# Designs tried in a protein design chat: miniprotein binders against Manganese-dependent 2,3-dihydroxybiphenyl 1,2-dioxygenase (bphC). Part 18

Target 1, 315 residues: Manganese-dependent 2,3-dihydroxybiphenyl 1,2-dioxygenase (bphC), of Geobacillus genomosp. 3 (q8gr45)
Amino acid sequence: MTAEIAKFGHIALITPNLEKSVWFFRDIVGLEEVDRQGDTIFLRAWGDWEHHTLSLTPGNRARVDHIAWRTKRPEDVETFAEQLKAKGTEVQWIEPGEEKGQGKAIRFRLPNGYPFEIYYDVEKPKAPEGKKSRLKNNVYRPSYGIAPRRIDHVNVWTTNPSEIHQWLKDNMGFKMREYIRLNNGFVAGGWMSVTPLVHDIGVMVDPKGQPNRLHHFAYYLDNVTDILRAADILREHDITIEMGGPGRHGISQAFFLYVKDPGSGHRLELFSGGYLIFDPDWEPIEWQEHELQEGLIWYGPEMKPGGPMDDTTEC
Key: E = the ipSAE of ESMFold2; O = the ipSAE of OpenDDE; V2 = 0.75 times the mean of E and O plus 0.25 times the DockQ between their complexes.

## First folded at step 12 (miniprotein)

Design n1 (from l6 with I11L L14A L15I A37L M89L; at its last look DockQ between E and O 0.06; V2 from the best seeds 0.00; counts 0 for: pae O 3.4 > 1.5, pTM O .728 < .8, placed apart)
Fold by OpenDDE base, look of step 12:
Structure n1 (fold): chain B 315 residues (1-315), chain A 105 residues (1-105)
Amino acid sequence: as target 1 above (315 residues)
Amino acid sequence: SPEVRQMLKRLEQAIQRAREMIERGDLDEAIQELLRLLREILQALREALERNPEDPEVRSMLYRLLWAIALARMLIKRGDYDEAIQYLLELLREILKALERALES
């Protein structure tokens, strides 16, 4: 049986200022702190189901420790391990509980250096009584702060996105949904998924020529008005909104607001709207070079090439 | 503008130098010359954008340059020098045409 990825599970971040990062993600963004292990803090959105979707660990510099993907079946973890090893990838086994709330997993690096984790077994704890939703099919009641529903996607930058696109397709079963093709035929970015989302992962070219960078990870909000409310909350706390405000992407059709964690510099995208893909014969949408502007920004603040939006963190 | 004219001249000269190097088989030198030129143009465009942040043409060109540099670096790293040079030359030709149009307007 072919091993398959089910979803984007969680991201583990290293921060040089844990206190400030926790303040941002817990108190401002409104993620729920659900557990601790040593100095690591585990968080989730109120609508997440798994033990955590974000972890914060103190370190000397901001970096991504790993980007984690959940398999469709328990046996898929071993199958992926075997396949990766057979192709010459070094695979590290993670024992149950080594990462809090998670069973046996594997960690490895993509050819460009992206740190990935693949797992299946994960705890799905109930919310504490005081935070438990009255709605049966919900875990936490919507909380304070920005209060996004769930983790959504990750966007990473590299020198050669096409190689990573192909690697993700061949090794993890990702499908291209939308992509940008330059006049010279090079693909400058691709949005790929294993779910009905337009993207679980975006992989784009790094203008600075760095091989393995995190541009952002995203949490989803139900309504565009929630993003507007988030903007107000961020400004009330004197946090800078990148590009000056929210906008709408052409690619994915989603509304966005970008903000950096003031503790680490990792970028968070608050994400809402867009479309879902249910067609089994979906043909990837090609954006041409002359359409790039509308692809990135359908309307809203314009991205400045070479500006702060080109900043990334290590991954 | 005098600045645009000067940039145009520099660009034309650099393209010519690069072509001559390519003809001689000096691909490494050609790449270095082209990359140097691209960095200069990139800087000029950034400055122009700071002066006029609403200029869509400058923004578009800046994006293309940034991506071009990234792609060129990728190709160079792989040893695909011919492809890198071809890509950079095409980009520079487009920039040249854009600058010429700007001077005519």
Scores: ipSAE 0.026, ipTM 0.532, lowest interface PAE 3.4, mean pLDDT 89
Fold by ESMFold2, look of step 12:
Structure n1 (fold): chain B 315 residues (1-315), chain A 105 residues (1-105)
Amino acid sequence: as target 1 above (315 residues)
Amino acid sequence: SPEVRQMLKRLEQAIQRAREMIERGDLDEAIQELLRLLREILQALREALERNPEDPEVRSMLYRLLWAIALARMLIKRGDYDEAIQYLLELLREILKALERALES
């Protein structure tokens, strides 16, 4: 059978201020700290299934260590390794337990340098008794704080998005769901998935021309009102809400709020709603240049090209 | 490179003209001048890619500028002329610095 990616699993981040980043993600955002390995701290949302969906490691500058994708079947990890090696991609095997809570994996770089990981086996630790949900599939009760339900997607910046869109399609089975085509024919961005989400990954042109920056990663909130409460929590702690407030995307039709981790500058999107794709014959949605404002911001904050949103972290 | 030096001089002169238009309140005229400059730079980048199609710096700048022009047009459509001018001027300043660094090599 053809090897398949099942989902976006987790993102591993390097932060120059571990204490501040942990305060932000654990105490403000309300992710559950599940484990530690050396100086690395592992976190998850209360509704996530896997051991962790975020890890934080100290380092001298903010970077993405890897973006991890879970396979559908255990044997798919080796199949992806074989296929990638056959096409000339250098593949590094990661031994079981080298990343806490995870079995063997492969790590490799996309042509533009994005650090990806593919894995299957994960631990599913029990919640502490005082935090355990009575609901059968929820490991934890909703956290105090913003309390997102689960990790949702990742968005990255690159030089030429079409090259990466094609690579993802050919090598990992991602399908294009929505994209932006400019008047001159240039595809400035694409939102791709292997799940019913509009995007498990979004890939857009980098406004600074760099090949492999992280734009954001996202955690999902069940309701739009949860995003409004999140804005109050962030404001209470003087954490800047990027663009000045929440809004709604035309692409995905989801409600959003952007915020940077004060310890690292990594951008988090708090994300709610949106539509799901179940039809196998889905046709990708094209957004044209004159529709750019509505595609990115249906309503809410004003986009300010060249402003602070252009500043983010490297992969 | 003589071509780079000539382009740098033309860009500096055009930026100065745009600043004079801004000073007297001719914002639409300034925007059109800055957009003409960017289209000229795009043409030069396309010609450079004809000579070396895989030059990563030229390709990166080309794609960046295609996006930047689309964003500037979005701002203009929204009526945000001051923001568009600020964005275009800052972009051009960065291009000038990159050209100056290339001449010092």
Scores: ipSAE 0.729, ipTM 0.880, lowest interface PAE 1.2, mean pLDDT 91
ESMFold2 (binder alone), look of step 12: mean pLDDT 75; pTM 0.682

Design n2 (from l6 with K9Q R36Q Q43R E50K K97Q R101E; at its last look DockQ between E and O 0.86; V2 from the best seeds 0.00; counts 0 for: pTM O .783 < .8)
Fold by OpenDDE base, look of step 12:
Structure n2 (fold): chain B 315 residues (1-315), chain A 105 residues (1-105)
Amino acid sequence: as target 1 above (315 residues)
Amino acid sequence: SPEVRQMLQRIEQLLQRAREMIERGDLDEAIQELLQALREILRALREALKRNPEDPEVRSMLYRLLWAIALARMLIKRGDYDEAIQYLMELLREILQALEEALES
């Protein structure tokens, strides 16, 4: 049986200011702190099911420790390990509990350096009594602050997106959903998924020519108005909203608000209002160069190439 | 290499001309000058790629430049000439720096 990825699981971040990062993600964004291991803090959204969807670890610089993907089957972890090794990728085994709340996993790097983790076994703890939802198909009550429902996707930048697109397709079964093709035929960005989401991962060209960068990771909000409320909350705490406000992408059709964690500089996208793909024979949507404006910004704030939005963090 | 040095010199000249045009308020001309610089770099990179089609550095630079041109065109189409000029100038400065570093190595 072919190994398959089920979903984007979690992201592990390293921050040079843990206290400030925790303040941001826990107290402002409204993620639930669910566990600790050493100096690492584990968080999730109120509507997440797994042990965590975000971890924060102190370090000397901001970087991504790993981007983690959950398989569809327990045996898929071993299958992926074997396949990756056969192709010359170095695979590190992670023992159960080495990462809190997670079973046996593998870590490896993509050819461009992206640190990935693949796992299956994960704890799904109940919420503490005081935070337990009365609705049985929820874990936590909706949280305070911005209170996104769940983790959604990751967006990474590289020097040659098409190579990574092909790698993800060939090795992890990702499907291209939408992409940007430049006039010369080069694909400058691709939105890929294994779920009905338009993207579990976006891979785009880094305008600074860096091989492995995190542009952002995203949490999903149920309503577009929740993004507007989030904007108010952020400004109340004197946190800068990138580009000056929320907008809507053409690609994915989603509403967005970008904000950097003031503790690390890692970028968070608050995300809502996209479409879902259920067709098994989905034909990827090509955005041409002349359509780039509408693809990136259907309406909202103006994009400023060379500005703060080009900032990325190490991964 | 002599080729890199020539390219560097050309970029510097084009940047200087662009600055002069900006000072005169000739923004359209400035944009054309900056785009010309990028086209010349692209041509050189394409030639290099013909010699070594699998050169990852050249391919990376091509992607970067092509994306930059696309973004610049987007800005120009919107009428954001100042932003386009600023973006292109910064890009060319970065390229210049990269080329200088390459010559020193």
Scores: ipSAE 0.601, ipTM 0.828, lowest interface PAE 0.9, mean pLDDT 92
Fold by ESMFold2, look of step 12:
Structure n2 (fold): chain B 315 residues (1-315), chain A 105 residues (1-105)
Amino acid sequence: as target 1 above (315 residues)
Amino acid sequence: SPEVRQMLQRIEQLLQRAREMIERGDLDEAIQELLQALREILRALREALKRNPEDPEVRSMLYRLLWAIALARMLIKRGDYDEAIQYLMELLREILQALEEALES
């Protein structure tokens, strides 16, 4: 059987100000702190079904330690390792428990340097006594505050997105769902998934020509109005809402709000709505150069090329 | 490289003309001068890529410029001429810095 990726599992971030990052993700965003290992703190949205979907580790500067993808079957981890090695990718094995709550995994870098992890075994969440849900098919009761339901996707920047799109297709089975093609034929961005989402990962050209920056990762909220309430919560704590407000993407059709973790500068997208793809023969949607404004921002705040959104963290 | 040095001089001339046009309020003309500077750089990068198709610095700058030109056109279509000028001027300044660093290596 062909090895398969099932989902985006978690992202591991390095922050130069752990206390402030934990305050932001745990206390403001409302992620549940579920564990610690050394100075690493493990978090999840209340509706996630894995031990953690975010980890925070202190370091000298903001970086991405790894972006992790769960396989469909336990044996797929070893199969991916063999396939990647056969194609020249250097693969590092991670022992069970080396990352708290996780079994064995492999770590490797994509050709442009993105740090990926592939795993299967993960502890299921177990709510503490005061946080168990009365609703049988929730583990945790919904959190207070912003309280996203689950991790959703990751967007990364690179020099030539097409090379990474092809790599993801060939090595991890991702399918293109929507993309931007400029008048001269250059593909400036692509939204790819292995799930019904429009993207589990988006890969776009870096406006500063760097090979492997993180643009954002996203947590999902059930309703658009939850994002509006999140904006009030962020303002209550004097946290800057990027671009001056929320909006709606043309690509994915989702309602969004961008905010940086004040402790690290890593960008979080609060994400709601959007359409789902159930059709196995989906034809990718092409956005042309004259449609660029509508593809990125259907309505809401305007993009400002060269502005603060170009500032982001490195992978 | 003499070829790179000549391109730097050409870009500086285009920037000087653009600054003069901005002072006169000729914003459309200033934008066209700045776009012309980017197109000259783009052409040079494509010629360099024909000699070495896998040069990572040339490829990176090429793709960055293709995206930047598309974004500048988006700003112009919106009527944001001051923002387009600011974006193009800052972009060209960064490119000049990168070219100067390549000459010093």
Scores: ipSAE 0.740, ipTM 0.895, lowest interface PAE 1.2, mean pLDDT 92
ESMFold2 (binder alone), look of step 12: mean pLDDT 74; pTM 0.650

Design n3 (from n2 with I11L L14A L15I A37L M89L; at its last look DockQ between E and O 0.04; V2 from the best seeds 0.00; counts 0 for: pae O 2.8 > 1.5, pTM O .728 < .8, placed apart)
Fold by OpenDDE base, look of step 12:
Structure n3 (fold): chain B 315 residues (1-315), chain A 105 residues (1-105)
Amino acid sequence: as target 1 above (315 residues)
Amino acid sequence: SPEVRQMLQRLEQAIQRAREMIERGDLDEAIQELLQLLREILRALREALKRNPEDPEVRSMLYRLLWAIALARMLIKRGDYDEAIQYLLELLREILQALEEALES
């Protein structure tokens, strides 16, 4: 059987200010702290099912430790390992429990340097009694703060998006859903998924020419009004909202609000709405260069080239 | 504006120099010349945005230039010098045309 990715699982971040990052993600964003291992703190949204969707580890600089993907089948982890090795990729095995709440996994780097993890076995702990939802198909009660439901996607920047798009397609089975083609024929960005989401991963060109950068990761909110409420919460705590406010993307059709973790500088996107893809014969939507602005911003604040939105963190 | 005219002249001269270098087979020098010019244009556009942050044309041009530089760097890294030069020249022609139109208006 062909190994398959089921979903975006979690992201592991390193922060130079753990205390401030925890304050932001736990106390302001309203993620649930669920476990600790050494100095690493594990968090998830109230509607997540797995042990964690975010981890925070102290370090000397902000960087992504790994971006993790869950397979559809337990045997797929080994199959991916074998396939990657056969193609010359160095694969590191992670033993059960080496990452808290996770079974056996592999870590590797993409050709451009993105650190990926592939796993299957993961704990799905119940919520503590005081935080347990009364609704049986929820784990946690809706949290305090911004309280997003679940982790959604990751967006990474590189020098050559097309190479990464092809690599993801060939090695992990990602499908292109929407993409931007410039006048010269180059693809400047692509939104790819293995789920009905428009994207589990976005890969775009880095204007600064850096090979492996994190632009943002995203958590999903059920309603657009939740994003508006999030904006109020952020401003109440004197946290800057990037671009000055929320907007709506043309690509994915989703509403967005961007904010940096003040502890690390990693960018979080609060994400809501959009459309889902259920068609097995989905034809990728091409956005042309002249449509780029509308594709990125259907309405709302304009992205300023060369501005803070071009900032990324190490990946 | 005198500034736009000066920029146009610089662009025209740089494009001409780059073409001459290409004809001579000096692709590395041509790339350096074009990249230098792009950096100057980027600087000018950024300054213009500081003066008028709501100018959609300047913003659009700046974004295109940023992406162009990224793409050019990618091509250079791959050793695709001819393609990089061609791409940069096309972009510069578009910029030149846009500036000329702005002067006529």
Scores: ipSAE 0.057, ipTM 0.568, lowest interface PAE 2.8, mean pLDDT 90
Fold by ESMFold2, look of step 12:
Structure n3 (fold): chain B 315 residues (1-315), chain A 105 residues (1-105)
Amino acid sequence: as target 1 above (315 residues)
Amino acid sequence: SPEVRQMLQRLEQAIQRAREMIERGDLDEAIQELLQLLREILRALREALKRNPEDPEVRSMLYRLLWAIALARMLIKRGDYDEAIQYLLELLREILQALEEALES
C-alpha cells in the first residue's frame, strides 16, 4: 500500500495581534475555541471532525507555522517520513501532545519553503455540555456568527507553480484538477486535490515574485445565502470585504467572499458550492490565457491586478 | 554594467513617451509601447537564463512578468485601458527601481 494523504487537516497561524485575531475567528466567524496550550488558541468549525482546524499563536509578525495534512492510515506518517528523507528533505518529528489534541507528526519544508505537517492521530471533537447537538451525527450544534461547517482548502503563491505542482504529485499524491496555461506555455496556476474537491490546495504564481506566500485558507458554508449573511455580519462590524463583495469562480464553480483577519492580515475565503469529482478517469481542465477573467471571476467583483489583493502574508 | 544601464535608459524613455501618449488620449498606442518594452525585458531575462538556467532571481522576475503581461491583456480585453496602463506603469517603475538599486550596489 502506498502512503496516502486523506485531507487538509488544519492551518497553524502566527498573529501579531492575538486578541484581535481571536475576536475575528471566534466571535465574528464563529469558530469554536476548543483548547489552549501556552499562548496558542485552538479552534474549529462546528462541522469539523477533528480537535481543531485552526490554531493561533502570537508572534512579532504574521506567518504560517504549518499547513497540516492527515494521512489515510496511521502507518503512513512514518512512510512519508522515510520517503521524504530518502529524497533529501529535512524532517522534524513532532511528539504526541506537542500540538494539543494531536499525535505524532512530521514537519518539513517544500523546496520553496512552504511549512507542511503530516499526521494521523487526532482527538475527536468534544462539545461542552451546553453546545452538544441533539442531532447525533453532529458533535456541536451550529455556532453563532458566520458559522462555517468545515475547513475546505488552502491557496498559496510561489515563483514557479509547476515545480510545486510536480513536487506535490510526486511526494504527496495530489492530482491536478484545473490549471491555467498562458499563451507561451507557462503554467500560472493549478488546483489540486486528494479528495473529490477541485482543490485541497491551489498553487499560483506570486504577482510580486515571492517564493512562499499564503494567499488564503478557506472555510466552507453549506449554501450561497450563508455567504450573503456573512457579508452582513462583516459589514455590521465594519470589516472590509475584499474586492467589495461576493462572486463566483469559473475554476471550481464556487461562490466566494474574501476577508482579511484584522489582527494578522491573513486572508480567509468563505467558500460555498463548487462541483465534486468522483470519476477515476476525469481529466484536468485547462484554462487558457484569453479565459483568465472567466476562470478566476465568472461574475462578481472586478479583478484589480496590482491592487490590495496582491498584499498577503508570508509563510 | 552597461547592459543594465542601457535597460534603465530604455525604461525611462518608454515611461516618458507613454505618459505623453496618455496626455494626448492615445491609450492604445501607450499600451502597445509599454508591452513592447516588457517583451524586450523578457527577451533579456531569457538570454540571462541561458547563461545560468537556475538563477532564482532571474527566474522569479521572468515568471512575474509573464503573469503581469497576461493580466494586462485581460484588462485590455475587458475594455479597462486606463487600468491596464496604470498596472503596466507601476510594474515598470518597480523594475526601474530594481535596476537603479543594482547599479548603486
Scores: ipSAE 0.770, ipTM 0.900, lowest interface PAE 1.0, mean pLDDT 91
ESMFold2 (binder alone), look of step 12: mean pLDDT 76; pTM 0.682

Design n4 (at its last look DockQ between E and O 0.92; V2 from the best seeds 0.00; counts 0 for: pTM O .783 < .8)
Fold by OpenDDE base, look of step 12:
Structure n4 (fold): chain B 315 residues (1-315), chain A 82 residues (1-82)
Amino acid sequence: as target 1 above (315 residues)
Amino acid sequence: SPELDQRIRELLEQLRDALRELREALKRNPEDPEVRSMLYRLLWAIALARMLIKRGDYDEAIQYLEELLREIAQALEEALKS
């Protein structure tokens, strides 16, 4: 049986200022702190189901420890491991509980250096009594702060996106949903998914020519008005909103607000709206070079190449 | 302004020249990761610059391209010496 990825599971971040990062993600963004292991803090959104969707670990510099993907079946973890090894990829096994709340997993690096984790077995704990939702099909009550529902996607930058697109397709079964093709045929970015989301992962060209960078990861908010409220909350705490405000992408059609964790510099996208893909015969949408403006920003803040939005973190 | 238009044209020509040089360098060493990185960076930068120009953001486009060209020139010089 062919191994398959079910979803984007979680992201593990290293931060040089754990206290400030926790303050940001827990107290401002309104993620729930659910567990600790050593110096690592595990968080999730109120509507997430798994043990965690974010972990924060102290370190000397900001970097991504791993980007984790959950398989569709328990046996898929082993199948992926075998396939990756057969292709010459070094695979590290992670024992159950080595990462809190997670069973046996594998970690490996993509050819460009992205650190990935593949897992299946994960705890799905209930919320503490005081935070438990009265609604049966919710885990936590909606949190305080910005209070996104769930983790949504990751966006990574590299030198040649097409190589990574192909690798993700061939090795993990990702499908291209939308992409940008320049006049010379170069694909500058691609939005790929294994779910009905437009993208579980975005892979774009790094304008600084770096091979493996995190541009952002995203949490989803139910309503666009929640993003507007988030903007107010951020500004009340004197946190800078990148590009000066929220907007809407043409690609994915989603509303966005970008903000950096002041503790690490990792970028968070608050994400809402967009469309879902349910058609099995979806044809990827090609954005032409002359359509870039509308593709990147349908309306909202002005994009400034060479500006702070080109900043990325190590992964 | 005519001056801005002229400057943009000059920068675009320089970018085309840089692209040509990078492509030639890749022909000599197709697996050079640095040259490849620069090529892709440049291709994206040109697209972004065109976008800015289309919006009428000429000053920003010029600034962005000038900075990029300086970086590419330096990188090419280093690559050619190695």
Scores: ipSAE 0.621, ipTM 0.855, lowest interface PAE 0.8, mean pLDDT 93
Fold by ESMFold2, look of step 12:
Structure n4 (fold): chain B 315 residues (1-315), chain A 82 residues (1-82)
Amino acid sequence: as target 1 above (315 residues)
Amino acid sequence: SPELDQRIRELLEQLRDALRELREALKRNPEDPEVRSMLYRLLWAIALARMLIKRGDYDEAIQYLEELLREIAQALEEALKS
């Protein structure tokens, strides 16, 4: 059997202002602080079925420690390790419990330097006392904070997206769902997944030519109106909403709101709606250069090339 | 505005000149990662500038193109030193 990635699991972030980042993600966004290990704080959305989907570690500069992918089968972790080593990729084993709530894992870097992790075993958190839902496997949605349901996807920047698109197809089984092809044939961006989502990962060309920056990671909100409520919460706390407001993407057809964590500068996307892909013979959607505006912003805030959205954190 | 149209045409021609330089450099040194990175950055930037022009945001397009050309001119000199 071929080793398979099942889903985007979690992202581990380094922040120069841990207290501010925890305030933002726990108190404003409303993620549950589930655990601590050393100086690392572990968080999840109320509907996440894993121990954590976000970790925050203090450091001198904002960086991504790793982007983690769960396998379909426990044996796939070792199979991925063998396959990556055979192709010359340096693989680091992570022992069970080294990352709290997680079994053994491997860490490695993609050719452009993206820090990836692959794992299977993960604790399934039980509802804290007083938060249990009669719906069995979920806590009830909290009445505070933005309260997203689950982690959704990650979007990263690189110098040549098609090289990474091909690497992800060949080595991790990702499928292209939508992409941008310019008039000269250059593929400027691709939205890829192993799930029914349009993207578990988006890989686009970096407007500053850097090899491995994080554009954003995303949490999912059940209702489009939850994004409007999120905007009110951010405004009440005088937190800048990037581009000035929410909008809708043509690619994925989802509604969005962008905000940076004030403690680190890591960008969060609040994400809702969109379509799902169940057909095994899905044909990828191509967006051509003359369709760029509609593909990126179907409607909503103006996209400003060269503006503050170009400022983001390194992997 | 005729002045804005002329300025945009001038800036686009400068971008096309930069693109030709990068393509020529890649033919000589196809493995150069800095030249490849600059080429891909420039292709994307031209598409974004065209998007701004199609949107009618001519002042924004000019500002973006002018800043881009300053950055690319400096970076291109650095890439060609190798």
Scores: ipSAE 0.685, ipTM 0.883, lowest interface PAE 1.3, mean pLDDT 91
ESMFold2 (binder alone), look of step 12: mean pLDDT 76; pTM 0.628

